# Ledger of designs, part 18: VH-VL binders against q983m5

Target 1, 189 residues: q983m5
Amino acid sequence: MVKVIASSLRKGNVVDKDGKLYVILFAENIHPGKGTPVTQLDMRRIGDGVKVSERYRTTEQVERAYVEEREHTFLYADGEGFHFMNPETYDQVAVSEAVVGDAAPYLQEGMPVQVSQFNGIAISLVLPQRATFEVVETEPTTKGQTASSSYKPAVLSNGVRTAVPPHIAPGTRVVVMTADGSYVERAKD

## First folded at step 7 (VH-VL)

Design k28 (framework fv_lacutamab)
Fold by ESMFold2-Fast, scan of step 7:
Parts: C-alpha cells; sequence; structure tokens
Structure k28 (fold): chain C 189 residues (1-189), chain A 120 residues (1-120), chain B 107 residues (1-107)
C-alpha cells in the first residue's frame, strides 16, 4: 500500500477505504471557481460488488493498493464470462460480466486489453481508447424539420447507441471512444 | 424551424427566487437534452448543467449545486431553471441550449437568453 | 475539470486578414471541441463542432483544425460582420467547459 493524493487516482486503481478495497470506476477532478477542489470517485467494492460514490479533497491522502496490469488479447465470450489470453505466456484469464461491465459491447476478437488483477482476481479492464464500428441505423436529415447541423441518433454494429454528425449514413464505419461510445470521426477507407 | 424561446427579464431582490422558462419548438423535445449556460455581465460563458428530457434527471456543475434546480413540463415542451435565495452574484444572462439526448454535446440551438438582475 | 485556454484574449485585424484563434485543453479531448460566435446582445451561435465540421449556414471562410490538446479556429478573410467574441468549448467530459473567449475587432 502507498498513500497518494486523491487527485492522482484514476479508473482501475484500487483503494482502501475503512478496511475495504474498492476499484475506481470513474474519477473526476472538479475545480470550482469559489469552492475547494474535490476528486469525485465512483467505486465498486471488490468483496461484494457494492457501488459507492465518494468525494475527497484533491489533496487528501488515500491508500492505494498495487494492482498488476498485463496486456491480454480478447478471445471470446461465453456463459462463464469473457476470456482473454496473455499473448506472451498463452495463459487465459476469465473475467466476469460484472467486471467487464459497460466495456462488453466494445470488445472485438483480437483486441489488446489491459487486465488488472488483485490477489489473482480480475478487477478491471482497460480497452484501447478508440474502436471502429459500422453505423447500422441512423435517421436521415429531413429538410425543414431537423437541423442539418445537429448530431443525430445512431446505432452501432455492436448495439451501442451514439450520436453522429448529419453527414453519416447507415453503412458508414465510424471511430468511437470505448469509454462512452461517443463519436470521434469517420473511419478512413 | 427549431426555436428555443425564453421568458422575459427579471429584476429581483436578494433572497428572492426566480424561475426562468425555455420553450422548445420545431423538434421532438424528448429526443434532445436541455443545457443551461450562464453569462455574467462582461464575462464569458459558464456551464450550469443539463437535464435529460425523457427521464427528468439533472446534472449540475459543482458550483451550481443547491440553489439551482432544473425541471420540465414535457406536455408543453418547456424546461425550467429555478434559482432560490438569490444573491447579487447571480446577476447574469441565463441561456438554455439544445444538446444531444445523453448530454455531452455541442449546443446547436440557443434560447435568446433571460437577463436576471439581483439588486437591492 | 478540463481547462480550456484561449489565445489571444483580444485581437484587432483588418478586413480581409486571416485570423487565427487557438484553444488549448488541459488534457486530450479527442476532437470533442466546438466553436461559438457571440455578437453583443445575442446568444452564441455554433460555428464548428467535432473540431473541424462546419455548421450548416456558416460561411466557408470559417474553419477549424487540431487534435489532442491543441485546436484552432481560422477566419480566412475577416469581414466587418465577424466582429464578435469567439468561444471554444470541450464536450468530452463533465463538467463541460468553455474557453475564456477571444474578442475580435476591426482596427
Amino acid sequence: as target 1 above (189 residues)
Amino acid sequence: QIQLVQSGSELKKPGASVKVSCKASGYTFTSYAMQWVRQAPGQGLEWIGWINTKTGRPKYAEDFKGRFVFSLDTSVSTAYLQISSLKAEDTAVYFCARGSYWGRYYFDYWGQGTTVTVSS
Amino acid sequence: DIQMTQSPSFLSASVGDRVTITCKASQDISSYVAWYQQKPGQPPKLLIYAASTLQSGVPDRFSGSGSGTDYTLTISSLQAEDVAVYYCQQYYRYPLTFGGGTKVEIK
């Protein structure tokens, strides 16, 4: 365990709070103009999966546990969960659906993923920042009714709903952020 | 024709409350989020927060938690911003603006702004 | 919070000049940046979104570029009606944040 300031914490870190271990799901540093800077943490307790939201002053000391992160390659999903392989050792790791969470729709066979383990238990994943998917469904821009400048709803080939610029048509491949499915750009070629 | 039409200017004393309305037309109200932005006299733009028009769930920037409250009347495509216990520092033009359904978005259409002046 | 720093805060140029305004994010915002034009007494008007996509109806003398943390708004040939304050905005993470603004005037 090492003590770190709250503002240094990020998604995937494991912290000790009152003798319980939590994995950070979301971290945000908030610097209000008139208030004290705070770090907002959304966390999941490792033992029972309970989700909590905690707010710390940015300079508060928090105990952080060491977590081993290793690159794996996504193989497949089945009834037991999501399966990854260490490309160097060929060791396979099964990660539960609860741990994969919102990242599940973005997994693609062969995708490099950082898998974090604590005491042999997979506790979080870090996907590549961006992934490419085809737009399966999106509304056409109708003259006089919807602003041609507005982003429009779209459904990606992985089932995720996102918003895309008006010029994106069904069948177009787009690059999205894996963290939230947000549109980045049109895929080239 | 997409429009956001806001209520008229308000002059209030410190400690009073104000409720600003923003009526949307020309699009499906619940397909987009409503954003709120403040601009103090001679100053730049400051994001207050947004409200999901289908769920009614608001999200506020930290500096605006407590006294600022978003609400909706979906039947008339109108969003509201209420500010309680007004202070002189609340003097500003308040804008509503259209964002994507899920909130993180550029703002493609803006209301004309509602000037709120708080003075004794 | 992601801080958006605009440069310059004030700019004076002649009609026909090329004008550039820069916006620097305190972290990578993956092109989730928009540019707005605000004339006195008016609400902001969207010019550009997704760093480089021109809003419909906006004159083609306006353009946006950039990636990562550094973004630029360019007016290729400044017109008298372009006198305004320009703002960048990141919509990558909450809270959404605006740059401090750049006031553009004719000299």
Scores: ipSAE 0.000, ipTM 0.439, lowest interface PAE 18.9, mean pLDDT 85

Design k29 (framework fv_lacutamab)
Fold by ESMFold2-Fast, scan of step 7:
Structure k29 (fold): chain C 189 residues (1-189), chain A 120 residues (1-120), chain B 107 residues (1-107)
Amino acid sequence: as target 1 above (189 residues)
Amino acid sequence: QIQLVQSGSELKKPGASVKVSCKASGYTFTSYAMQWVRQAPGQGLEWIGWINTKTGKPKYAEDFKGRFVFSLDTSVSTAYLQISSLKAEDTAVYFCARGSYWGRYYFDYWGQGTTVTVSS
Amino acid sequence: DIQMTQSPSFLSASVGDRVTITCKASQGIRSYVAWYQQKPGQPPKLLIYDASSLESGVPDRFSGSGSGTDYTLTISSLQAEDVAVYYCQQYYRYPLTFGGGTKVEIK
């Protein structure tokens, strides 16, 4: 174990809280104008999967456990879970739906991902920051000069709903952030 | 321009060793896997193995474990295949090839091949 | 190991003919299939990847199709320069394996 300040914690870290181990699902540092800075943590207990949301002072010390982080590539999903291959050893690991979570729709066969393991159990997954998908459904661009035409709804080939600029037509490939599906740019292919 | 340039042909006696080089240019060497394939005279293609150019870890097909050794010199973007205790059955053209990207190993660029002939 | 059975082993056709080469995997390989062209004295050249994606610079008379265990390479209008041996390859599982090859000649 090592003590770290709350503001240093990131998704995938494992922390000890009241003698129980939790994996960080989400971490955000909030700095109000005149208030005390706080770190918002969303965590999942490793033993039973219970989710907990807590706020800490950014400077508060938290015990962090060492976690093995290894790069894998996504192969496929089935009834057993999500399957990844270690490109160095060729070993396959099955990762549960609870661990993959909201990242599931963004997984593409062959995608490199970081898998964190604690005592041989996959506890978190980190995708590349960006991924490319085709826009399968969006409103046609009929007029570019209306006051409320900044972004329009779109559905990506992976089923994720996002917002894209007015000039993006159905069939266009776009780069999106895997963290939230937000539009980045039109793909150059 | 992406190129893989291999060393010249070799004629060896049984029991000797040979080291084939494959020099990459035109791309970031450590961003792609290096694959090795052989082709015996008049025969098809046979996968030998690959080496992770970022970590240096090799993986060999079962039939090629022991006598076949992959290595790298990342400072000159070069991969090597060494075969020890050569046998007549090792006579083949040996190709290096680039794995197109990590986790998807089709071969988008190939070296010209190095002919290794093992005869007494 | 995944066995790749390629047929036919030899094919003779006329310029302008439609040529089809088949590759059958011993198990499902989820479209992780590439096709290569090898001319005498040359290294193989990538034509198709992911079963149906045309490699940049390859003439559009070449196409790939298939799913599961059965895949095909089609040359819609055979040209004299297409005389070569063609190989399929799976990259779904290690060890990577190739088909036995199809030699295509002009009559």
Scores: ipSAE 0.006, ipTM 0.475, lowest interface PAE 13.1, mean pLDDT 85

Design k30 (framework fv_lacutamab)
Fold by ESMFold2-Fast, scan of step 7:
Structure k30 (fold): chain C 189 residues (1-189), chain A 120 residues (1-120), chain B 107 residues (1-107)
Amino acid sequence: as target 1 above (189 residues)
Amino acid sequence: QIQLVQSGSELKKPGASVKVSCKASGYTFTSYRMQWVRQAPGQGLEWIGWINTKTGNPKYAEDFKGRFVFSLDTSVSTAYLQISSLKAEDTAVYFCARGSYWGRYYFDYWGQGTTVTVSS
Amino acid sequence: DIQMTQSPSFLSASVGDRVTITCKASQDISSYVAWYQQKPGQPPKLLIYAASTLQSGVPDRFSGSGSGTDYTLTISSLQAEDVAVYYCQQYYRYPLTFGGGTKVEIK
């Protein structure tokens, strides 16, 4: 165990809270214009999967456990879960649907993924921050709309719903954040 | 579009060294591992190893540790295989081939091969 | 250390014949098998990966099947241009290993 400032915590870290171990699923530092900066953490308890949301002052110290993190590549999914392979040793790791969670739609065969293990158990998965998908469905640009018009709804080839600029048409490949599916840019060659 | 172009044939005496080049074009060089495979005259294919083109980290099959060395020049998208202290049994065609850094270890594109002949 | 045993080592068939080549792994390789074609004087060319997935640009007379330890490459109607040596390869475990090859000739 080591004590660290809450603002340094990120997805995949394991923390001790009241004698229980949790893996961080989401971390956000919030800096209000007036008031105390806070770190919002969404966590999953390792033993039974209970999800908890906690808020800490950014400077508050939290106990963090050491976790082995190794690069793997995504192979396939089946009824038992999601399967990854260490590309250098060929060791395979099966990761449960509960651990993969909301990242599942963004997994592509061959994608490099950081798999975190604690005491031999896969507890967290970190995808590349960005991934590219084709827009399969979106609304036509409405005539008379200004350049400042709000983003329009779109459905990506992986089934995820997102919002894209008015000029994006079906068939366009776009780069999105894997954390929330948000639009980044039109894919370049 | 995608090509792997290897250096020309080499005739060497036992004890000499040889360096084979493999120049890639038509794709992002660092997105795929470069694989090396040899084929002795009239024989089948034998995997030598790979090099991670992003990190430069090589991995060799057990039988090829020691005298065989992989290297890169990423500025010209080229991989190299160097064999030191050549022996007659090193006579073979040496192929480079593209394998995925993404965990896909089949070889989708191959160089034309470089014949290395070791004789007295 | 997975051994790939390929059979037959040689076959001779007529144009239009259906030919099959088999590849047996010394352990379960979960369909991580590729097949290559090597014509005289040329480098190998990928035909099939993941046991049954045809590589883009490869004629549909080529097909792969199998599971576990036993895999087959089939040419549904042999053509003159198919004269070559065919190799299977496992990519389930390091080190990567190839079958011994099957030389296909026309009668």
Scores: ipSAE 0.006, ipTM 0.471, lowest interface PAE 12.3, mean pLDDT 85

Design k31 (framework fv_lacutamab)
Fold by ESMFold2-Fast, scan of step 7:
Structure k31 (fold): chain C 189 residues (1-189), chain A 120 residues (1-120), chain B 107 residues (1-107)
Amino acid sequence: as target 1 above (189 residues)
Amino acid sequence: QIQLVQSGSELKKPGASVKVSCKASGYTFTSYYMQWVRQAPGQGLEWIGWINTKTGKPKYAEDFKGRFVFSLDTSVSTAYLQISSLKAEDTAVYFCARGSYWGRYYFDYWGQGTTVTVSS
Amino acid sequence: DIQMTQSPSFLSASVGDRVTITCKASQDISSYVAWYQQKPGQPPKLLIYAASTLQSGVPDRFSGSGSGTDYTLTISSLQAEDVAVYYCQQYYRYPLTFGGGTKVEIK
C-alpha cells in the first residue's frame, strides 16, 4: 500500500476505499474556472464486480495497492472466459468477460496483452494501442465525391463500426485504435 | 532423448481406483503442459485434459470431471492420472503426451500407453 | 464443441499409390490442425502440425494442406510401413477434438 494524490490515478490502478479494493476503469481530472479541482473515478470492486463512481479533490490522498503486471498472449475464448498464456512460463490465466469488457472484439489469437493480477486474480487487461482489421462493409467510392477529409461509415472484420476516409474500399486492411476503434491509417503490409 | 515412460497395465474390479504414472526425460519438465488422451478398445482418440506442470493446475474435458484427477511430482518429472470408482466403460489405453509450446496443443511426444481393464 | 469428420473411414491401396485423407471441421479452425499416425500396438506419432508443417524426421511423402474448415493429408507414394490408422486433431479451441480415424491397408 502507498498513498498517492487522486489526480495521479490512472486506469488499471487498484485503490482501497473503506477497506475494499477497486480497480480504476476511467479517470478524469476536472479543473473548473472557479471552484475546487476534482478527480472523477469510475471503478469496479474486486471480488464481486460492483461498479461505482467517486469524486475526490485532486490533492486528496488515496491508498493505492501494488499490482503485478505481466505480458501474456491471447489464446482463445470459451464458456469459461478469455484464455491467455504467459509465453515464458506457460502459465494460463482465464479472464472473465467483465474484466475484458469492451476490449473483447479487438482480441486476436497471438496478440500480446498486459494482464494485471492481484492475489492471483486477473483484474485488468491492456491491449496493444493499435490493431489491424479488414473493412468488410463500407459505401463505394465515387469519382464525384468531395475531396474533403470527410469520413464514411465502415464495419470491420471484428464487427466494430468505425469511420474511414472516402478512398477506403471493402477488402482494405486498416489500422485502428483498440481504445475506441478509431481509424489511424491503411495497413502497410 | 525425449521420452515419456508410463507404468504397466492394470486389471481392476468395478469400484476400485487406479493411478497411472508418466515419467518424462530429455527436456525441462515444467516448460511443457502434460496432456492425457484415452483410447477405448477398437475406438479412436479422446482428449481427457491437461495439467500445467509449473503450477499443478489441471484442465479437464467435461466428460472427465469428477472421477479423473491429474497430479505431479516435479522432483522426479512425473505426471499421474488417478481414476476413482472405476466403471467398465473406463476400460481403455491411457496415453500421456507432451503439449506444444504455443499454448495451443498438438502432441509432439507420446508415452507408450497404459492399458486399464475394468472387469468383474 | 468443434467436430472433426474424417473420410474415408477405411481405404485399401497398392504400394506406390497416392492416398488422400480428408478432415472437415464444424467451424473455421484457422489451420490449427495436426495429423497423427498410429500403427498397431503403438502410440500415435505426430506427422504434421499447423495444417502443413512436416514434423522433423517424418518422410517427405507425407504432406498436409487446407484452410478454413477443410484439410487433407496426402501420402504421395504409399509404402508398406504406412499401414496405420491416421487421425486429425483441431487445437484451435477447447475442448481439443480428434477425427474418427482413417484405417489405411495395402491391397
Scores: ipSAE 0.007, ipTM 0.466, lowest interface PAE 11.9, mean pLDDT 86

Design k32 (framework fv_lacutamab)
Fold by ESMFold2-Fast, scan of step 7:
Structure k32 (fold): chain C 189 residues (1-189), chain A 120 residues (1-120), chain B 107 residues (1-107)
Amino acid sequence: as target 1 above (189 residues)
Amino acid sequence: QIQLVQSGSELKKPGASVKVSCKASGYTFTNYWMQWVRQAPGQGLEWIGWINTKTGNPKYAEDFKGRFVFSLDTSVSTAYLQISSLKAEDTAVYFCARGSYWGRYYFDYWGQGTTVTVSS
Amino acid sequence: DIQMTQSPSFLSASVGDRVTITCKASQGISSYVAWYQQKPGQPPKLLIYAASTLQSGVPDRFSGSGSGTDYTLTISSLQAEDVAVYYCQQYYRYPLTFGGGTKVEIK
């Protein structure tokens, strides 16, 4: 732990409030024309996911926890969660579905991911920006449409729905953004 | 066509050193860690260690620390195992094998093996 | 270190027989188990990984099962070409460790 002024806090920092740990989702410094400057924090409690909004004086001291971020590789998922291994130390970590969240459909065996831990507890997961999936279903192209003017619906091999250019056919492998499943380009291998 | 090709057999005197090579082809060399496995005559498989092909960092099983050294030449997709101060007990077939640095340490492709015989 | 104990060390069976080889880990290994086949003068060949996933190109007569500390390799109908030494391997924790091997011969 280290004490820091509230105005220094940024998204992704972990703070201690009343013996409970929170990850900051949003931070804003507000400087009124009169009165005391304040820092508005929106944060999620680690473990149970409860969202809390708090206001601090900008100069108020807050305990910030050190967060360790290390590369792991995805192994498999089961009823107990998502399992990752540190490729250099061989340490394994289990990450709950609550922490993995919307990233779950994009996980592929062997995929490198950044896992942030505090006191051995996984608090966040960052996937590579892009991942490759096969298009298993897509709508027929409309006559006269071009890639510059429209996209058509498609279903990826991981079950995610996206939109692809008219020239993409079922069986084509495509690169998508892991943040939202949006199409980037046709895979070259 | 993934292939690992190892150097030829070696006959050495006690106290000499040997360097075994393992040349990879058909895949991106730095995407998979190179594993080394020993098999003494008539015995089972014994894991020696791995080398991280992206960083060059090796990891050795406890029994193989000291005289066994892993190295790489990424420009020719080749991994090396060097054994110094050879002893008769080092007589074995040495295998390189492809393990995953992407979360899998089982071995999907193996070299053909290099026989090292240490005798007076 | 995680110790992998295979049984039996040797078995002799007839063509068409169902053969089972067992592998016991000294602690739970969460299905991080691979099985290899080694014929004389050849390198080992991967048969199964993740306890039960069959490697591409391996005949359907080979299967793996198990959980926790106890794992099995089954050959549903033994063929003459299956004469070999079979090894299990855990990849749950380093150091990576192999079983002692099971030599399979035809009667």
Scores: ipSAE 0.007, ipTM 0.478, lowest interface PAE 12.3, mean pLDDT 85

Design k33 (framework fv_lacutamab)
Fold by ESMFold2-Fast, scan of step 7:
Structure k33 (fold): chain C 189 residues (1-189), chain A 120 residues (1-120), chain B 107 residues (1-107)
Amino acid sequence: as target 1 above (189 residues)
Amino acid sequence: QIQLVQSGSELKKPGASVKVSCKASGYTFTSYHMQWVRQAPGQGLEWIGWINTKTGYPKYAEDFKGRFVFSLDTSVSTAYLQISSLKAEDTAVYFCARGSYWGRYYFDYWGQGTTVTVSS
Amino acid sequence: DIQMTQSPSFLSASVGDRVTITCKASQGISSYVAWYQQKPGQPPKLLIYAASTLQSGVPDRFSGSGSGTDYTLTISSLQAEDVAVYYCQQYYRYPLTFGGGTKVEIK
């Protein structure tokens, strides 16, 4: 264990709060114009999966546990969970749906991911910031519509709903952020 | 045609060293890891370890650390297993085998085996 | 280490018989199991991986099933050329481990 200031905490870190261990799902530093800077943390308790949302002063001390982070590649999903392999050591790990959470739709066979383990238990997963998917459904593009400020609904090949520029047609591969599915650009593959 | 061709049989005295070769053909050598498995006379299969053909990183089962060493010559698509300080219990058929695309899943192609006999 | 216990160690059956070989892991292995056939004087040949996926070129009389700790290899109609020793193997955790083998003979 080591004490760190709240503003240094990032997704995937494990903290001790009131004798219980939590993995950080989201961290944001907020600097209001007329107030004290704060760190917003969304966390999941490791023992029972309870999600909590906490605000700390950015300088507030928080106890952080060190976890083992290792690169793995995604293999497949089944009824037992999501399966990953360390490409260097070939050790495989099964990660529960609760731990994978909202990242599940973005997993692609062969995708490199960071898996964090604490005492042999997978506690968090970090995907690459961006991933590429085909647009399977979106509204037709109409000639004369400006492309810069109006987004239209689209469904990606992984089932995720997003918004894309008007010029994107069904069948186009697009790059999206894995954190929220937001459109980044047309794929250049 | 995918093939793994191993070197010929070896007869050695205790304390000697042996080096077994495994030459791959018909696929991109560095896209698959090379596994090593042995089979003692009349016994089952025993995993020795593997070598990552792209990075050279070896992994050994605990019982095979120290005397067993994997190496590569990527210019000729060949993997090697060297055993030093040979003991009678090292008498076995030694197989090389190709790991799947990710290098570990299973062994899809096997060499014909190299018999190593350690006897005085 | 994950121990793979294979049963039976030996079986004798007639051509056309359904043959079942069982493999039990000492812990859950999430279907990371492969099956191999080894004929006398030959290297092992991959039959099945991921518990139930048939390797290309393997006759469809071979099938795999199971989950958790218990896995089965089935030969639906035994042929003379199927005389061999069969091995299961887990690839879930290092070290990789094999079952003790099942010798299949014709009566």
Scores: ipSAE 0.007, ipTM 0.473, lowest interface PAE 13.0, mean pLDDT 85

Design k34 (framework fv_lacutamab)
Fold by ESMFold2-Fast, scan of step 7:
Structure k34 (fold): chain C 189 residues (1-189), chain A 120 residues (1-120), chain B 107 residues (1-107)
Amino acid sequence: as target 1 above (189 residues)
Amino acid sequence: QIQLVQSGSELKKPGASVKVSCKASGYTFTNYAMQWVRQAPGQGLEWIGWINTRTGNPKYAEDFKGRFVFSLDTSVSTAYLQISSLKAEDTAVYFCARGSYWGRYYFDYWGQGTTVTVSS
Amino acid sequence: DIQMTQSPSFLSASVGDRVTITCKASQGISSYVAWYQQKPGQPPKLLIYAASTLQSGVPDRFSGSGSGTDYTLTISSLQAEDVAVYYCQQYYRYPLTFGGGTKVEIK
């Protein structure tokens, strides 16, 4: 453990509060024009998933635990969660649905992902910024409107809904942002 | 159709070296790991190790470190197991088998096996 | 290392019988279990993976079940061609380990 000032804490850090470990979900430093600067932390307790919100003075010291981030490869999902392998050590780790969260639809077998662990417990997951999916459904393009270059609704092979340029037809592979499913470009492969 | 074809049986003296080959066909060689398994006469299956066919990085079980070396020739979709300083205890059938480099470690296709006999 | 203990080591049954082979891991392995069939002079053949998923081309009389540390291979109606040694294997962590095998014979 090390002591750090509250204002240095960021999403993904693990802190000790009253003998319990929490992963930070959100951190914001607030400097009011009048009053004491504070750090607002939203945290999830590692043992049982209880969410808490705490405010600290920006200079207040907080115990921070070391978190190891290692590249893993997505294997498969089942009733126990999402399973990943460390390609260097070949150890496998199971990650709960709560930790994977909104990233779940973007996982593809073989995808490299960054898994953060504390004492063997997976606490956060970072996917590659972009992923490629096939467009399975999209709205028809009106020929008179092609000059406007307006985006149209589309559904990706993973079930995610996005918006794509008029020239994208069903069957086309597209690159999207994993954070929000937004269209980036047509896949080059 | 997927097939793993291994080299023929070998009869060696103690202290010699042997190199067993395993040629893959019917799939993209670098999409799957190559696993190695040994079976001594009258005994069960024993995992030797695994080689990543994309990176060439091997992983060995502790009992097989040192004298056992995995290698690849990706241009001909072939994996090799070399055993140096052969001992009588190395007498066994050696199998190669296909496993996913993506971490699916069950072995869906096996070579026919190469018998290595070490005798004086 | 994770130890895989198979029982029985030997089994003799009649054609048409239901036979079960059990495999116990020394620690929880989250259904990372495969089952193989090996006939004399042949390489092992994959029957089941992920504890209960039947490999393509394998007869439906073979099935797998279990969770945690205890897993079972079942042959619902034993046929003459099923005479073989059967092995379980864990692939939860390295080193990969096999059970000691169960030799199945016809009476």
Scores: ipSAE 0.007, ipTM 0.483, lowest interface PAE 11.7, mean pLDDT 85

Design k35 (framework fv_lacutamab)
Fold by ESMFold2-Fast, scan of step 7:
Structure k35 (fold): chain C 189 residues (1-189), chain A 120 residues (1-120), chain B 107 residues (1-107)
Amino acid sequence: as target 1 above (189 residues)
Amino acid sequence: QIQLVQSGSELKKPGASVKVSCKASGYTFTSYAMQWVRQAPGQGLEWIGWINTYTGRPKYAEDFKGRFVFSLDTSVSTAYLQISSLKAEDTAVYFCARGSYWGRYYFDYWGQGTTVTVSS
Amino acid sequence: DIQMTQSPSFLSASVGDRVTITCKASQGISSYVAWYQQKPGQPPKLLIYAASTLQSGVPDRFSGSGSGTDYTLTISSLQAEDVAVYYCQQYYRYPLTFGGGTKVEIK
């Protein structure tokens, strides 16, 4: 256990709250124009999966547990969960749907993924920041639209809904952020 | 428009082989798995297996290992099912279907089916 | 293998009736259930996935529910065009398995 200030916490950290261990799902530092800066944490309790939202002063001390992170390669998914292989040892680990969460649509066979384990149990994973998918549905390209106010709805090949510039047509491959599916750029391949 | 178009009906004698094709259009072929399902006359649906269209790796249900072989020609967005040493019980309509590429295997688009009849 | 048992195998109902088809898995499948409609001479069509999520373009008279081992497809007001065989499918564990089908006919 190590004491850290709340503002230093990030997704994937494991913290002790009232004798229970939680994995951080989301962290945000909020600095209001008046009042005390706070850290908003959304976290999931290890063991029973209960989700909680907590606010701490940014300088408040929180106990953080050691978590082992190791690269794995995504293999496949089934009803048991998502299966990953350590490319060096060929050891396989199954990660539950609750742990993969919103990252599931972005997984591709062969994708390198950091898997975090606590006491031998997978508790979180980190995908590459960007991934490439085809736009399968969007409005036809409209000539004359300006870039500044003309993002249009699109559905990616992974089923995720996003917004793309007007020049993006169905069939175009695009790079998106895996954290939220937001458009980055047209793929160069 | 997303379409899966399969090859035409086949009439074969026992011991022959057959190769069914499934040509995809309207989406990126390698972004989705290709699933295979059969339906014997008057019967229900039976899962045969799937092939990863990006890697070419197949996965078969246990009862279909050996005689059933999946393959791809990615240059023409086509998947194939080959059945060797045909038996009368292989008589069925064979469907290809598009499966989720990230492992949630429900089938959102289906080919029209290829009837394979095995008789002497 | 996970066995999917559908009930009834056959039903005949009138236009406007509420129709219920059940699907029982031999073990818990955590809502990894899809429902398909197959009209005569046509391939199956996806209606519902994840037990209760309606596929785009499917009329809202179709709904799915259930958890654990017991799942239900409901047609709230049967229409003539709903004559078909309906199949459930689990995608919780390999091999993927389908129910035996329920044939729905109009009286």
Scores: ipSAE 0.006, ipTM 0.473, lowest interface PAE 12.5, mean pLDDT 85

